# VH-VL binders against q8k2p6, part 11

Target 1, 141 residues: q8k2p6
Amino acid sequence: KYTSVCVGREEDIRKSERMTAVVHDREVVIFYHKGEYHAMDIRCYHSGGPLHLGEIEDFNGQSCIVCPWHKYKITLATGEGLYQSINPKDPSAKPKWCSKGVKQRIHTVKVDNGNIYVTLSKEPFKCDSDYYATGEFKVIQ

## First folded at step 3 (VH-VL; framework fv_bebtelovimab)

Design S13
Fold by ESMFold2-Fast, scan of step 3:
Structure S13 (fold): chain C 141 residues (1-141), chain A 124 residues (1-124), chain B 109 residues (1-109)
Amino acid sequence: as target 1 above (141 residues)
Amino acid sequence: QITLKESGPTLVKPTQTLTLTCTFSGFSLSTSGVGVGWLRQPPGKALEWLALIYWDDDKRYSPSLKSRLTISKDTSKNQVVLKMTNIDPVDTATYYCAHKTFGGVRVSYYFDYWGQGTLVTVSS
Amino acid sequence: QSALTQPASVSGSPGQSITISCTATSSDVGGYNYVSWYQQHPGKAPKLMIFEVSNRPSGISNRFSGSKSGNTASLTISGLQAEDEADYYCSSYAGSDYVFGGGTKLTVL
């Protein structure tokens, strides 16, 4: 039942390639990366690290934000937590990239007449990042 | 210390073009993230935003006044110039120039340092 | 189309708290979290007091605080002092324009 909220101008976000906003009492970060906009909860699902201060890196062909606190990798497009697994039965093999599933809530970004609109996502019903998304964990004040 | 000062005519006639100059110190319009805007305030009335220019020559205008406004900068002189065409008595106001900036993480839509203002009276 | 509505005047006594409201007439303007507050003494330029709803510039007293609920932003001044007597203007970013409220004259009794 969330309405879209205008959070800024496309040209402003493109200058910085990221911005932070409060949308319906929920703190979000919007990234501009490789010509596309991605919005997600601002605090990392792991322990509330500030994702807007993280670095964007590609892992196994997927663009991720890397949490500055504990280096957890979160896909920009889907909010999945990525990690490398090692096969203990073959320790000489290269580690394999795996997904923990959707851990970080992502939100919809639309551009209209040069304005950036964010619509909060209700799906999935429960997401690990929800714990840090409002209330006492505010990063924008 | 950031300082700005407006200059231009204090009395102009209807239909003329008003030219105002903002001269500043304490920052450069060659610095990334910096902008200078123009605002006005008719006597006893609310503030109204007119135009904004960024370090990269990106120009923004009030939608209602865009056809009458031209903003430009001379980075080497530390100046920003506003021109308003077809001036009318309703344009009588104190005109301000103001500084704005934004960090790499957060977009900003406010003006943090203002000039003292210059009163422009439009009458025959 | 969209405007920000402020009361024309508010008053309070020294030491009291007062609140000035700023209400958007459209949900688009009211939905923006880019609300700023400016203080203006007679014959002087505006001074930024609050930006982005609740942030204070360095050097601004913590007696000044900002908040927003729905389409209404509020500036609260606690421990009211004589020098707080001034006009206060709210502002918000409305996608292509910087919109200002009509201003509120604060009288310290």
Scores: ipSAE 0.019, ipTM 0.644, lowest interface PAE 8.2, mean pLDDT 86

Design S14
Fold by ESMFold2-Fast, scan of step 3:
Structure S14 (fold): chain C 141 residues (1-141), chain A 124 residues (1-124), chain B 109 residues (1-109)
Amino acid sequence: as target 1 above (141 residues)
Amino acid sequence: QITLKESGPTLVKPTQTLTLTCTFSGFSLSTSGVGVGWLRQPPGKALEWLALIYWDDDKRYSPSLKSRLTISKDTSKNQVVLKMTNIDPVDTATYYCAHKTFGGVKVSYYFDYWGQGTLVTVSS
Amino acid sequence: QSALTQPASVSGSPGQSITISCTGTSSDVGGYNYVSWYQQHPGKAPKLMIFEVSNRPSGISNRFSGSKSGNTASLTISGLQAEDEADYYCSSYAGSDYVFGGGTKLTVL
């Protein structure tokens, strides 16, 4: 069972608009965007790219972190992988935004008395980003 | 590469204001992601954090001492100044200034390079 | 006076290993992964040996290692050398403050 871990002061995280932390031996990134905090596994579910170095951009009305390695788009709020699909039966049709489902594990963020707390999420039971969240893939040394 | 040096009076009388200056090289407080802090150590006792200033002029103070402390910077001179009001014999200590990185996207909570320290004795 | 509890002294012989404990509360050592260790020789400034529980700055010997379990952090020094004789201080971030241990004097026999 995961207990909440204080990762820093709200005023410090707001200065950088993002930060990295180690929570129960798991590396996470916390983003401050549009007045809200979002935490997720630090390494992209696709190939372990460093999400804390990515850019935040909006796609299909959702704020996403864009992995710097292969430009995979991950929603800040839900950890979903977004992509544009083509219809092979009509290749002249306009591409449509689709979701691959939850691929990046997100974690809960709580603000209490100016402190930011992160609680690791166990849901979903298995998540693609879990592969890069342990062992030799750690980016913080 | 990074060096810091404290300067100021070595002897101060009770009730006066202590002014200490930290002069540094190897980094600039105009660069985002850097800060300079002040700490002290009474003879034979533990270290105590006093204050911290960041590149964007954000200032942090020890909760127990904040009413007595003022930290400021002069980026053009590579200096950080600490003022402590109403000095008392219990404030006798070696005072250190130290470098701190914000780390870009990573917030740090440690001091990596320290000045040599300056002993301040408070007596009548 | 110190917020974090360390043993006042520890000793060992050259080549041996020693461990120094640092005990706090859930509001400092137990609540954050921001524990640091500093080495101080007489008359000198503190030197950062370990940061964020177990990380070493560039140039610090791998004989120095750090760990944490619950509210207690530990510094382990292996292969003791005469130059290791010094005072060692632990530190932890504590939300609005930085807290320090009382220091441990390491004697190399």
Scores: ipSAE 0.069, ipTM 0.693, lowest interface PAE 6.1, mean pLDDT 88

Design S15
Fold by ESMFold2-Fast, scan of step 3:
Structure S15 (fold): chain C 141 residues (1-141), chain A 124 residues (1-124), chain B 109 residues (1-109)
Amino acid sequence: as target 1 above (141 residues)
Amino acid sequence: QITLKESGPTLVKPTQTLTLTCTFSGFSLSTSGVGVGWLRQPPGKALEWLALIYWDDDKRYSPSLKSRLTISKDTSKNQVVLKMTNIDPVDTATYYCAHKTFGGVLVSYYFDYWGQGTLVTVSS
Amino acid sequence: QSALTQPASVSGSPGQSITISCTGTSSDVGGYNYVSWYQQHPGKAPKLMIFEVSNRPSGISNRFSGSKSGNTASLTISGLQAEDEADYYCSSYAGSDYVFGGGTKLTVL
């Protein structure tokens, strides 16, 4: 079982609005956005792009981190990959926002006495971002 | 490339206020994620952290010394100033200023580059 | 007194390995993975050797390694060399403070 790991003080993380950490030999990024903390694997599920260097933007009412490599959109709250479904046979139709399901592993963030704790999530059992979470894909120097 | 240097009086009398200046190069306190701290070391004793100031003027102080300490910065001069009130002989120490990075993507809790230190002797 | 406990001295011969311990509490060493080690030669400023328990800054020899178990952190120096003779200080983030050990004098015999 994964135990919670203290990664820093709330006051320090709020100042930077994001941070990177190594939790049980797994690289994660923690975002502070709209009063909430979100943690996920640091490398994008698509091709391992560094999510901690991405921009946070809202799509279809959901806050997402946008991977800087190929602009894949990942929801902060659930780790879902969002994309626009376009119909080339009907160009006048408005694009629809769709989800590819949970592609980026998210982790639990808890605040206790001003300390930020991250607990690695085991669910789902297999997640696409897991491929980039080990070995030679390490982003943090 | 990062360098820091402490300056100030080398001899002060009890009850006076000690003012120390850290002048640095190779980085700017206008850069997001950068901070400068002050630490001291009495002769033959352990290091003690005193204060820290970040690029956005956020200030942190040692809990035991907070009432005696004021840290400030002048970003245009590349300087950080520490003021300590009601100096006492037990405050005799080598005082260091040091760099730390916060970076927006990495929260750090260590000091990576240090000044050479300045010895301050408190005596009557 | 110092918040973190280190042995006052340790000694070894060239080529040997030595380990320096640093013991704190659950509010510093045991509560965070933010342990640092500094080397200090006489009359010089401290030099960062290890940060975040086990990471080395660029340019620091891989003879220096760090680890932690519970409330105790350790610095190990392998293949001892004469220039390793110095004082070694451990440090830990402690929420609202940065705490330090009393220092360990390493003598290379």
Scores: ipSAE 0.033, ipTM 0.680, lowest interface PAE 7.2, mean pLDDT 87

Design S16
Fold by ESMFold2-Fast, scan of step 3:
Structure S16 (fold): chain C 141 residues (1-141), chain A 124 residues (1-124), chain B 109 residues (1-109)
Amino acid sequence: as target 1 above (141 residues)
Amino acid sequence: QITLKESGPTLVKPTQTLTLTCTFSGFSLSTSGVGVGWLRQPPGKALEWLALIYWDDDKRYSPSLKSRLTISKDTSKNQVVLKMTNIDPVDTATYYCAHKTFGGVYVSYYFDYWGQGTLVTVSS
Amino acid sequence: QSALTQPASVSGSPGQSITISCTGTSSDVGGYNYVSWYQQHPGKAPKLMIFEVSNRPSGISNRFSGSKSGNTASLTISGLQAEDEADYYCSSYAGSDYVFGGGTKLTVL
């Protein structure tokens, strides 16, 4: 349903490894990490923290953006919230990594002739990050 | 606070090479995400972008002028230098240097702080 | 030839609103959300007023607002004041270039 929007040149984002953009009145962040582009809503699903100011770290083999406000881990590829769970039958055992499912809306990034295009995603129908994607929560001036 | 100032000759003869220097303070060209550009404005005419240099020495040039332009930096002196070869009376303009930043996480395509400008007149 | 088309002049009275248009093509204004507006007083350097279509730098009055529809961007100045009298230039990123409009002279009557 949404048309793609050109947000910049591939050569420019590769220098910064991230950028912010407004796409159809929605604020997004685009990350360039390990040769791949990832776009998602700019505000964290937990409390609206600015993901474009976060650090990228790997957890359980998955590259994540870590929200600077409360350190929530969001996978770059799928928008899943990762957390560590305790084994209730052995509290002394090492915690295991689990997913809360898709919490952060991700968007499609396409590179065409050196230009980077973002297409907003309508799937899933409702996503936790949607609450922070409107009106009073806008980050970009 | 960011400040920039242009310097160079105010009168240049046709066919010569124009050399302009931008001296700045309030930021460093060793800082990731920072760049300095050159723009010009002929009397009574529109602004025209000429060149841009980034902290990592990456250089960008106006497609129409690329063959005539060389941009370089001296990070230790807080200076950016523009050279334009084969100067012509049509190159008469006020030349500006300007600051550009990625904001650390933001690719920008605008210039936020400008020098005062230096008028360069090209005549015999 | 300027790449972006602006009216040569516009005028208004104190307290009124005026709008300045900036028309390009699908390769600049229509292709990107990277439209900027610069204000220039006589003998002075340009000053950034609007970036990325509608955003204001810190310290710029909210009387200045920007918008875009298709290949045309617009700068609107509300509550006109004498100090707004200046030349206004639009600019757009154009892939490998930065293009500018011919400028609009705003006269505050």
Scores: ipSAE 0.022, ipTM 0.677, lowest interface PAE 7.5, mean pLDDT 88

Design S17
Fold by ESMFold2-Fast, scan of step 3:
Structure S17 (fold): chain C 141 residues (1-141), chain A 124 residues (1-124), chain B 109 residues (1-109)
Amino acid sequence: as target 1 above (141 residues)
Amino acid sequence: QITLKESGPTLVKPTQTLTLTCTFSGFSLSTSGVGVGWLRQPPGKALEWLALIYWDDDKRYSPSLKSRLTISKDTSKNQVVLKMTNIDPVDTATYYCAHKTFGGVFVSYYFDYWGQGTLVTVSS
Amino acid sequence: QSALTQPASVSGSPGQSITISCTATSSDVGGYNYVSWYQQHPGKAPKLMIFEVSNRPSGISNRFSGSKSGNTASLTISGLQAEDEADYYCSSYAGSDYVFGGGTKLTVL
């Protein structure tokens, strides 16, 4: 049961559309995209790539942050890893978008009186991005 | 490298408008993420933030002083100007301008390089 | 009213470690992890020593370290030296304001 931490002002993040913060010794990135705020662990679940330097793109109707290192696609809303599956036995079939499940830990963002608050999420109990979330993998100075 | 210097009147009368200029080098206010702020310190007292201007002309003001303050920039001259109206003896302080970065992908809330300060005395 | 409370003074002897506290008077201010510390020698401009709780700018001695527990941030100076004698100010971003503590005078003797 983490307490919420004020990480900045709505007027500041709207200028950059993203920000980074340290919340209870955990490095997070907060994105402002299409009128909504999304927070997640700053390092990509795959190899620890810096998500705050990635680009936001829509895939199969879902807004994703694309890791700059290996182009892994992570949904902003749920932290799911998206990929395209190809059936090599059926060359006429179009590639299908699939989910690897929740791989990137997302956190709760609340805006109150112009302040942005982040509450760290304990769910799921284990998440692949946890490995890169603290300690020697720190991205923020 | 990065340097800032405050200039303006050393002695001001109550009710007048105080105009201070910050001239800087080693960075540009056309660079994304850069800002310049003004702070003051009355003799023997704590620091107080006054105003901040960013590269994109976004202006921030201390809530308690907002109605008295105007901050502006001239990026071609490497200058930031602060105007404070209705000056009062309690406004006697050393005034500092200082550099900060917003970061583009990262927001910061500290001032990393400071001018030497200019003492402004307000007396009748 | 200062939103950040510091002791007026602290003292130590050369080689000792000392800690200066900075306590937010409200949970809204204390929830921020944007705490910075400035050193000010008499007649000089403030110098940034620590930013965002525990980070040091390039060129700042590792004898200076920052930490935070709850609503209290702390600046610790190890291996105290005569040149460390100065006023120290904590600061935090508090929404639409940058707030400063009242300052702590460090005496080295």
Scores: ipSAE 0.046, ipTM 0.677, lowest interface PAE 6.1, mean pLDDT 86

Design S18
Fold by ESMFold2-Fast, scan of step 3:
Order: sequence, then C-alpha cells, then structure tokens
Structure S18 (fold): chain C 141 residues (1-141), chain A 124 residues (1-124), chain B 109 residues (1-109)
Amino acid sequence: as target 1 above (141 residues)
Amino acid sequence: QITLKESGPTLVKPTQTLTLTCTFSGFSLSTSGVGVGWLRQPPGKALEWLALIYWDDDKRYSPSLKSRLTISKDTSKNQVVLKMTNIDPVDTATYYCAHKTFGGVQVSYYFDYWGQGTLVTVSS
Amino acid sequence: QSALTQPASVSGSPGQSITISCTGTSSDVGGYNYVSWYQQHPGKAPKLMIFEVSNRPSGISNRFSGSKSGNTASLTISGLQAEDEADYYCSSYAGSDYVFGGGTKLTVL
C-alpha cells in the first residue's frame, strides 16, 4: 500500500504558509502558496541549503522557492531549477529564463478532512536533491 | 524563564460558569508562533485537553467540550482566560494552563511548560 | 476511560531498564508522529520528557528514550534511579484533539 503520512492540520500550516516534517525518515518542507500545497526535499539540490527558510517569488510566470544560500530558484510545482541564460559574448542581449530540468525531488500532498498527507515520490529514480536527503545532511536547523 | 500560574475559585456549584485565569511571564502572546492551552486532570485520572489560543487570536477547542468552553486573552495583562459553562461534579479536577510554541515553520503538538495547577471542586 | 492504553503500573530496581507502552489507533498514535510523554510527581504539574515520538527537550537525561511501531509508542527509561518514580502519561495529536493515556505508575523498588 501507499506510504501516505499525515503531517498536520491544514489550519495550522496556513498560519505560516509552510511547515517542515519527517516522512519515512526523509526531511521535507511543505509550502502553501496561492491556494495550493507543494512538498519537496528540505535541502536545496545545489549545496543543501535550507529551503524552508527561503523566499517564494515568481519567475517567468512560475512560483519558485529561492534557496537562501546561493539564490537558486526551484519551481514549487515541478522541482525544476530555473536560471537566467546570458550570452557572455554579447552583454547587450537580454537574459532568458531557462530550466535545468527536475533537480529537486517533489512529493505528493493531499488534503483530506482538514488533514495534510504527504506521499513520498520515487520518481524520478534519481534526483540531485537525494544527495542531501541522507546521512549527516538530514539535520534540520 | 517561562512561568505560568492558574487562578480562580476553588469551589463552584453545579450549573454555574467556571472562570479560570492563567497569568504568565517570560513570553508574550503578541509573539508570532506562541500559544497557551488549558488542560485538566480529575483526581486519579488521565489528563484531558480543553482549549488553546494562539498569538493571532485563533482558538481551538476539545470537540467533546466545545459547546461549554470559551478561551480569550488579554495580552496587555499577560493573561489567558477560560470559561466553562454548566459546571457539573464530574468537572472536579486540577486545571492547568500550559505554553505551546507554534515553531514558526514547524508545527508542534505538545506543551512544553506548565503551571502548577489549581484544584477546582464542584459541589453543592 | 482514556483514549490511549498504558499499563497501570510498572516496576524495576535501580540500574535496570523499563519500558512503558502506549497503544492507540491509526487516528492518533498510528496516524501522526506527534507522540509526547509527560512525567508527573505526586502533587506536581506534568513535565515534558519526550516530544514528537523520540525527541528530548533540552535538559532531559538521555536515559529517557521514545519510539513507535504502528499504533504503539514506547517510553524506555534506562539506568533507573529513585527520582524516576512518578506517573508517566503518553499523549498524541489526533487531528482535532489531543488525546492522553491513562497513566503508568513507575515504582523504583
């Protein structure tokens, strides 16, 4: 059967619009943004920065969590790393928003009778954020 | 240091309204993430949660007692007040108020500092 | 009647290890990782010993440890000392409520 875990009440998370939880020994952050819930590995795929302490901002029409360490931008909905492409040989060109693909593992969030449930995702099979989801990197704060 | 102390009548008659006051120090109910709850323990029995109020005036009540309970706060006096209507001998218990931190981005569901408790006896 | 089931009493000698169980349902202990344990000496207020299944507040001895398997949480006290003699209550978040066990009286022989 599925690995769904109840992590708290909807009414509680909405006070801070985010929460942290340990689901099957994996540390996750759940964001409530624009009426939707998004869960992902708590540590940024780049260098393990604490995403639960980051700011949410929109880039190229997509809501992202911005890692407080190196300002890497991760889409809430898909876990994609967004960046601005610049042509170093043409500094007058306007930067363009691009995706590095899925770098941050996202997890499924379901709300049922006011309870928030998180189901861990094993898709994709390997994800960059997995490196920081194990061992000594698992300490929150 | 966080401290809490309960006060109120020690003897009440059936059908009356019980009013209890929690006076605290070492924290402010204006601080984001802070809450104060009320719990009780009848002599020789288990603890029972009654109500909780957060810094933003959000109130939570035990489902079985919700219709009888009102929780409020006076942040200028560092007080939280609980009122329980239609008191009955079965409500005889030691009543505790307790501190709870929301934890900012971490939701918590436990009480970390407790008052000494006040015994309320319901008898005609 | 309490929502969570604990043994009424447990006993041990100084230096021994004892375990207190706390059994609930999938709507409380089994459904959340929000189990707490409180110690209560006669005539005193409860004191938080364990929160979120296995975490200790600052200042609580590592002789106290918590765990959970399915619908049953456990408090283990190692190296029993006379000062450990008290009532122990488990608690769990239950969605819209906080539920408690009936309490276990620990006697240090």
Scores: ipSAE 0.218, ipTM 0.741, lowest interface PAE 4.6, mean pLDDT 88

Design S19
Fold by ESMFold2-Fast, scan of step 3:
Structure S19 (fold): chain C 141 residues (1-141), chain A 124 residues (1-124), chain B 109 residues (1-109)
Amino acid sequence: as target 1 above (141 residues)
Amino acid sequence: QITLKESGPTLVKPTQTLTLTCTFSGFSLSTSGVGVGWLRQPPGKALEWLALIYWDDDKRYSPSLKSRLTISKDTSKNQVVLKMTNIDPVDTATYYCAHKTFGGVIISYYFDYWGQGTLVTVSS
Amino acid sequence: QSALTQPASVSGSPGQSITISCTATSSDVGGYNYVSWYQQHPGKAPKLMIFEVSNRPSGISNRFSGSKSGNTASLTISGLQAEDEADYYCSSYAGSDYVFGGGTKLTVL
């Protein structure tokens, strides 16, 4: 069972708009975007790309972090992988945005007395980003 | 390279305001990501952080001393000034100014270059 | 008061290794990976030896290494030399405050 861990000051994270931290031996990135904090595993579920170096862009009305390695789009709020589906029988049709489901593990963020706390999530039981989240794939410390 | 030097009175009377100046070279407080802090060390005791100012004029203070402290900068002179009000004999200490970087995606919470320190004695 | 506890003193002979511990009294402080170590010779300013648990600034000997397990950070000095005799202070971020340990006097016998 995971306890919450203080990772930094609200005033510092707002200045940088993102930070990285190690929480219970798990590397996470915390984003500050549009007045809200979002935490997730630091390495992209696809190939372990460093999400803290990615760009935040909106797709299909959802704010996403875009992995710098292969441009996979991950929703900040839910950890869903977004992609565009095309109809091969009608190549002129407008592509449709679809979700692969929750692929990137997100964690809960709480602000208390100006401090940012992260609590690791156990749900879902298995998440694709888990493969890159600990051990030999560590990039921070 | 990066150097800092503290200056100010070496002897101050109780109830007065202590004003200390940090003059530095090798960096500018107009450069994003740079900060300067003040720390002190009473003779034979541990270090204590007092205040910090960043390039964007963001100011941080020790919670226990915040009501007595004011930090400011003069970017054109490469100086940071600390003022401490209502000084008491227990404030006798060597006062240091020190450089830090903000750090960005890995926020830094350490001081990498320190001035030589200036001893301030509070008496009479 | 300090939220970080260090032993008051430690000693070793030239060529030996010694370890100085720094224990946070709360999980809020001990959960951070923002541990720094400073060396201070008598009459001189502190010098940064280790930052963010285990990183060395440019120019610091690899005889100095840092580690952390739970709420306890450690500074290890291998191949002790006479010039290592100094006070060592650990420091960490503690929610809007920079806290320092009480200091450990290293004596090289």
Scores: ipSAE 0.298, ipTM 0.767, lowest interface PAE 3.6, mean pLDDT 87

Design S20
Fold by ESMFold2-Fast, scan of step 3:
Structure S20 (fold): chain C 141 residues (1-141), chain A 124 residues (1-124), chain B 109 residues (1-109)
Amino acid sequence: as target 1 above (141 residues)
Amino acid sequence: QITLKESGPTLVKPTQTLTLTCTFSGFSLSTSGVGVGWLRQPPGKALEWLALIYWDDDKRYSPSLKSRLTISKDTSKNQVVLKMTNIDPVDTATYYCAHKTFGGVILSYYFDYWGQGTLVTVSS
Amino acid sequence: QSALTQPASVSGSPGQSITISCTGTSSDVGGYNYVSWYQQHPGKAPKLMIFEVSNRPSGISNRFSGSKSGNTASLTISGLQAEDEADYYCSSYAGSDYVFGGGTKLTVL
């Protein structure tokens, strides 16, 4: 289990409502949205797009970060990939919102005495975003 | 090319208020994410951070000196001003102003470009 | 006293490597990954050499590297050159403050 790492002060992150950090050699993005903090791997599970440059939008009642590369939608709270399914055999059917399950690794954020702490998550054991979390895919230099 | 230059009196008397001005070029304090700080170094001693002002007028001060310090900016003149009240001989130091970037998505806690420094001697 | 502890001096010969330590507490070096190193030649302003423990600004030689273990950060200079002779200061973010080490004088023999 990883130890928690202080990544900055609450009053600083609120200037931009997001930040990036390196925690135990892993690049993460922390979002402050609707009064809550959410941390996840910085690169999108689909093709490694930079999530810290994405826009936050609500889909099916869930706040998501939208990857700027291919518009993949990732829930802030759980790291689930959201998509709309279309039935090609029934063109009159309306698209339905579906989840691919947890695809983006999320990390624990806690605030204590004005400090923001991130604890890396090892669960699930294997997560699609892990591929982009190491080596040449590092964003922060 | 980012440059900063400190100006102010080189000799001041105890109990007076020291006023220092940082004039800069190559960036604007209207740009989101930018800040300017003040630091000092007494002769032969370590650096000490004094104050910091951000583009949005957010001001930060060294806890030990906060009651004596006021930092302000004039964005149109590309200037940041530091005032230190009740000056004492122990405040003799080279004073530096320095550029700081807050990248919006990346928190920054370091100073990347520094002025040449101005030596302020406090003597009766 | 300075908030961060550095050795007063360190020395090495050209081509060799030296390491300068910087020891703080869990409220600064140990609590954050925001350690910086500055080089200062006599009569000159400090120059940023390392930020966020191990990152180099553009234009800084890769002979300079940084690391951290617990409450101690380290600056390593490999392939020592005469122009490396200077004072080196570590700094750490400390929540509401920026704290500095007392400085280490590097002599290239």
Scores: ipSAE 0.223, ipTM 0.751, lowest interface PAE 4.6, mean pLDDT 88

Design S22
Fold by ESMFold2-Fast, scan of step 3:
Structure S22 (fold): chain C 141 residues (1-141), chain A 124 residues (1-124), chain B 109 residues (1-109)
Amino acid sequence: as target 1 above (141 residues)
Amino acid sequence: QITLKESGPTLVKPTQTLTLTCTFSGFSLSTSGVGVGWLRQPPGKALEWLALIYWDDDKRYSPSLKSRLTISKDTSKNQVVLKMTNIDPVDTATYYCAHKTFGGVITSYYFDYWGQGTLVTVSS
Amino acid sequence: QSALTQPASVSGSPGQSITISCTGTSSDVGGYNYVSWYQQHPGKAPKLMIFEVSNRPSGISNRFSGSKSGNTASLTISGLQAEDEADYYCSSYAGSDYVFGGGTKLTVL
């Protein structure tokens, strides 16, 4: 049972459009993008790359953070891994955007009276990013 | 590396405006993620935060003193200036300027390097 | 007066450990994980010892550690040395303000 934690002021987070925080010993990144806040585990599900140093780009109408280590694309809204597939039986067809499913754990962000609150998500499933959320992979200390 | 130094009058009369200048080296206020604040400490009393200015000219003020304070910067001279109007004997204090980092994506709410301080006495 | 409550003084002998408390409200110490501790020797500027509750700046001895429970933050100094004798101030971010404790005078006997 996780309680919400105040991580800062909306006016400060908007200045940088992202912020890192430690919430109940878990390192998270909060992104401000297109008027919305998104929080997720700070380390990429693939190999622990630092997502707070990544770039935000849109793919097939979905805003994603792109991991700086191996360029894996993770949706801000759902934590899904996106990739393009090709159809070798139709060489004139455009590549198709596909999802690997939810790989990166996302967390709930709420704004109250100018304060940004993060509530950690936990059960009912285990996310691939959980492996990198433990002590030896800490970025912030 | 990072150094700051306060300057200004050491004696000010009641009702006047106090102007203090912070001159710094080892960082630039043109660098994203940095700020400079002003704090004071009356003799034998606690520290009090006054004002803060960021690299992007965003300004923050102590709620209780906001109407009396103006903070500004001259990035090319590596200076931050604080003005306090309607000075009173209770404003007698050592005034400090201090560095803070925003860290790009890392917000900080503390002051990591401080100037030596300048004592300002308010009396007739 | 000060917004955060600290004991006026604390004392210990070389090699001992001491703890200084800092009590605020849900609008400062209890509401944010942004508690700092500053050391001040007579006639000198404050020096940052701890930030964000428990983090140490580079160059600060690991004898200094910080923690927080509810509305109370604590600074612990282990293996006391003569040069630790100073005033210690806690500080907390408070949304639109930065608030400070009244200070604790540490005497190393």
Scores: ipSAE 0.095, ipTM 0.701, lowest interface PAE 6.0, mean pLDDT 87

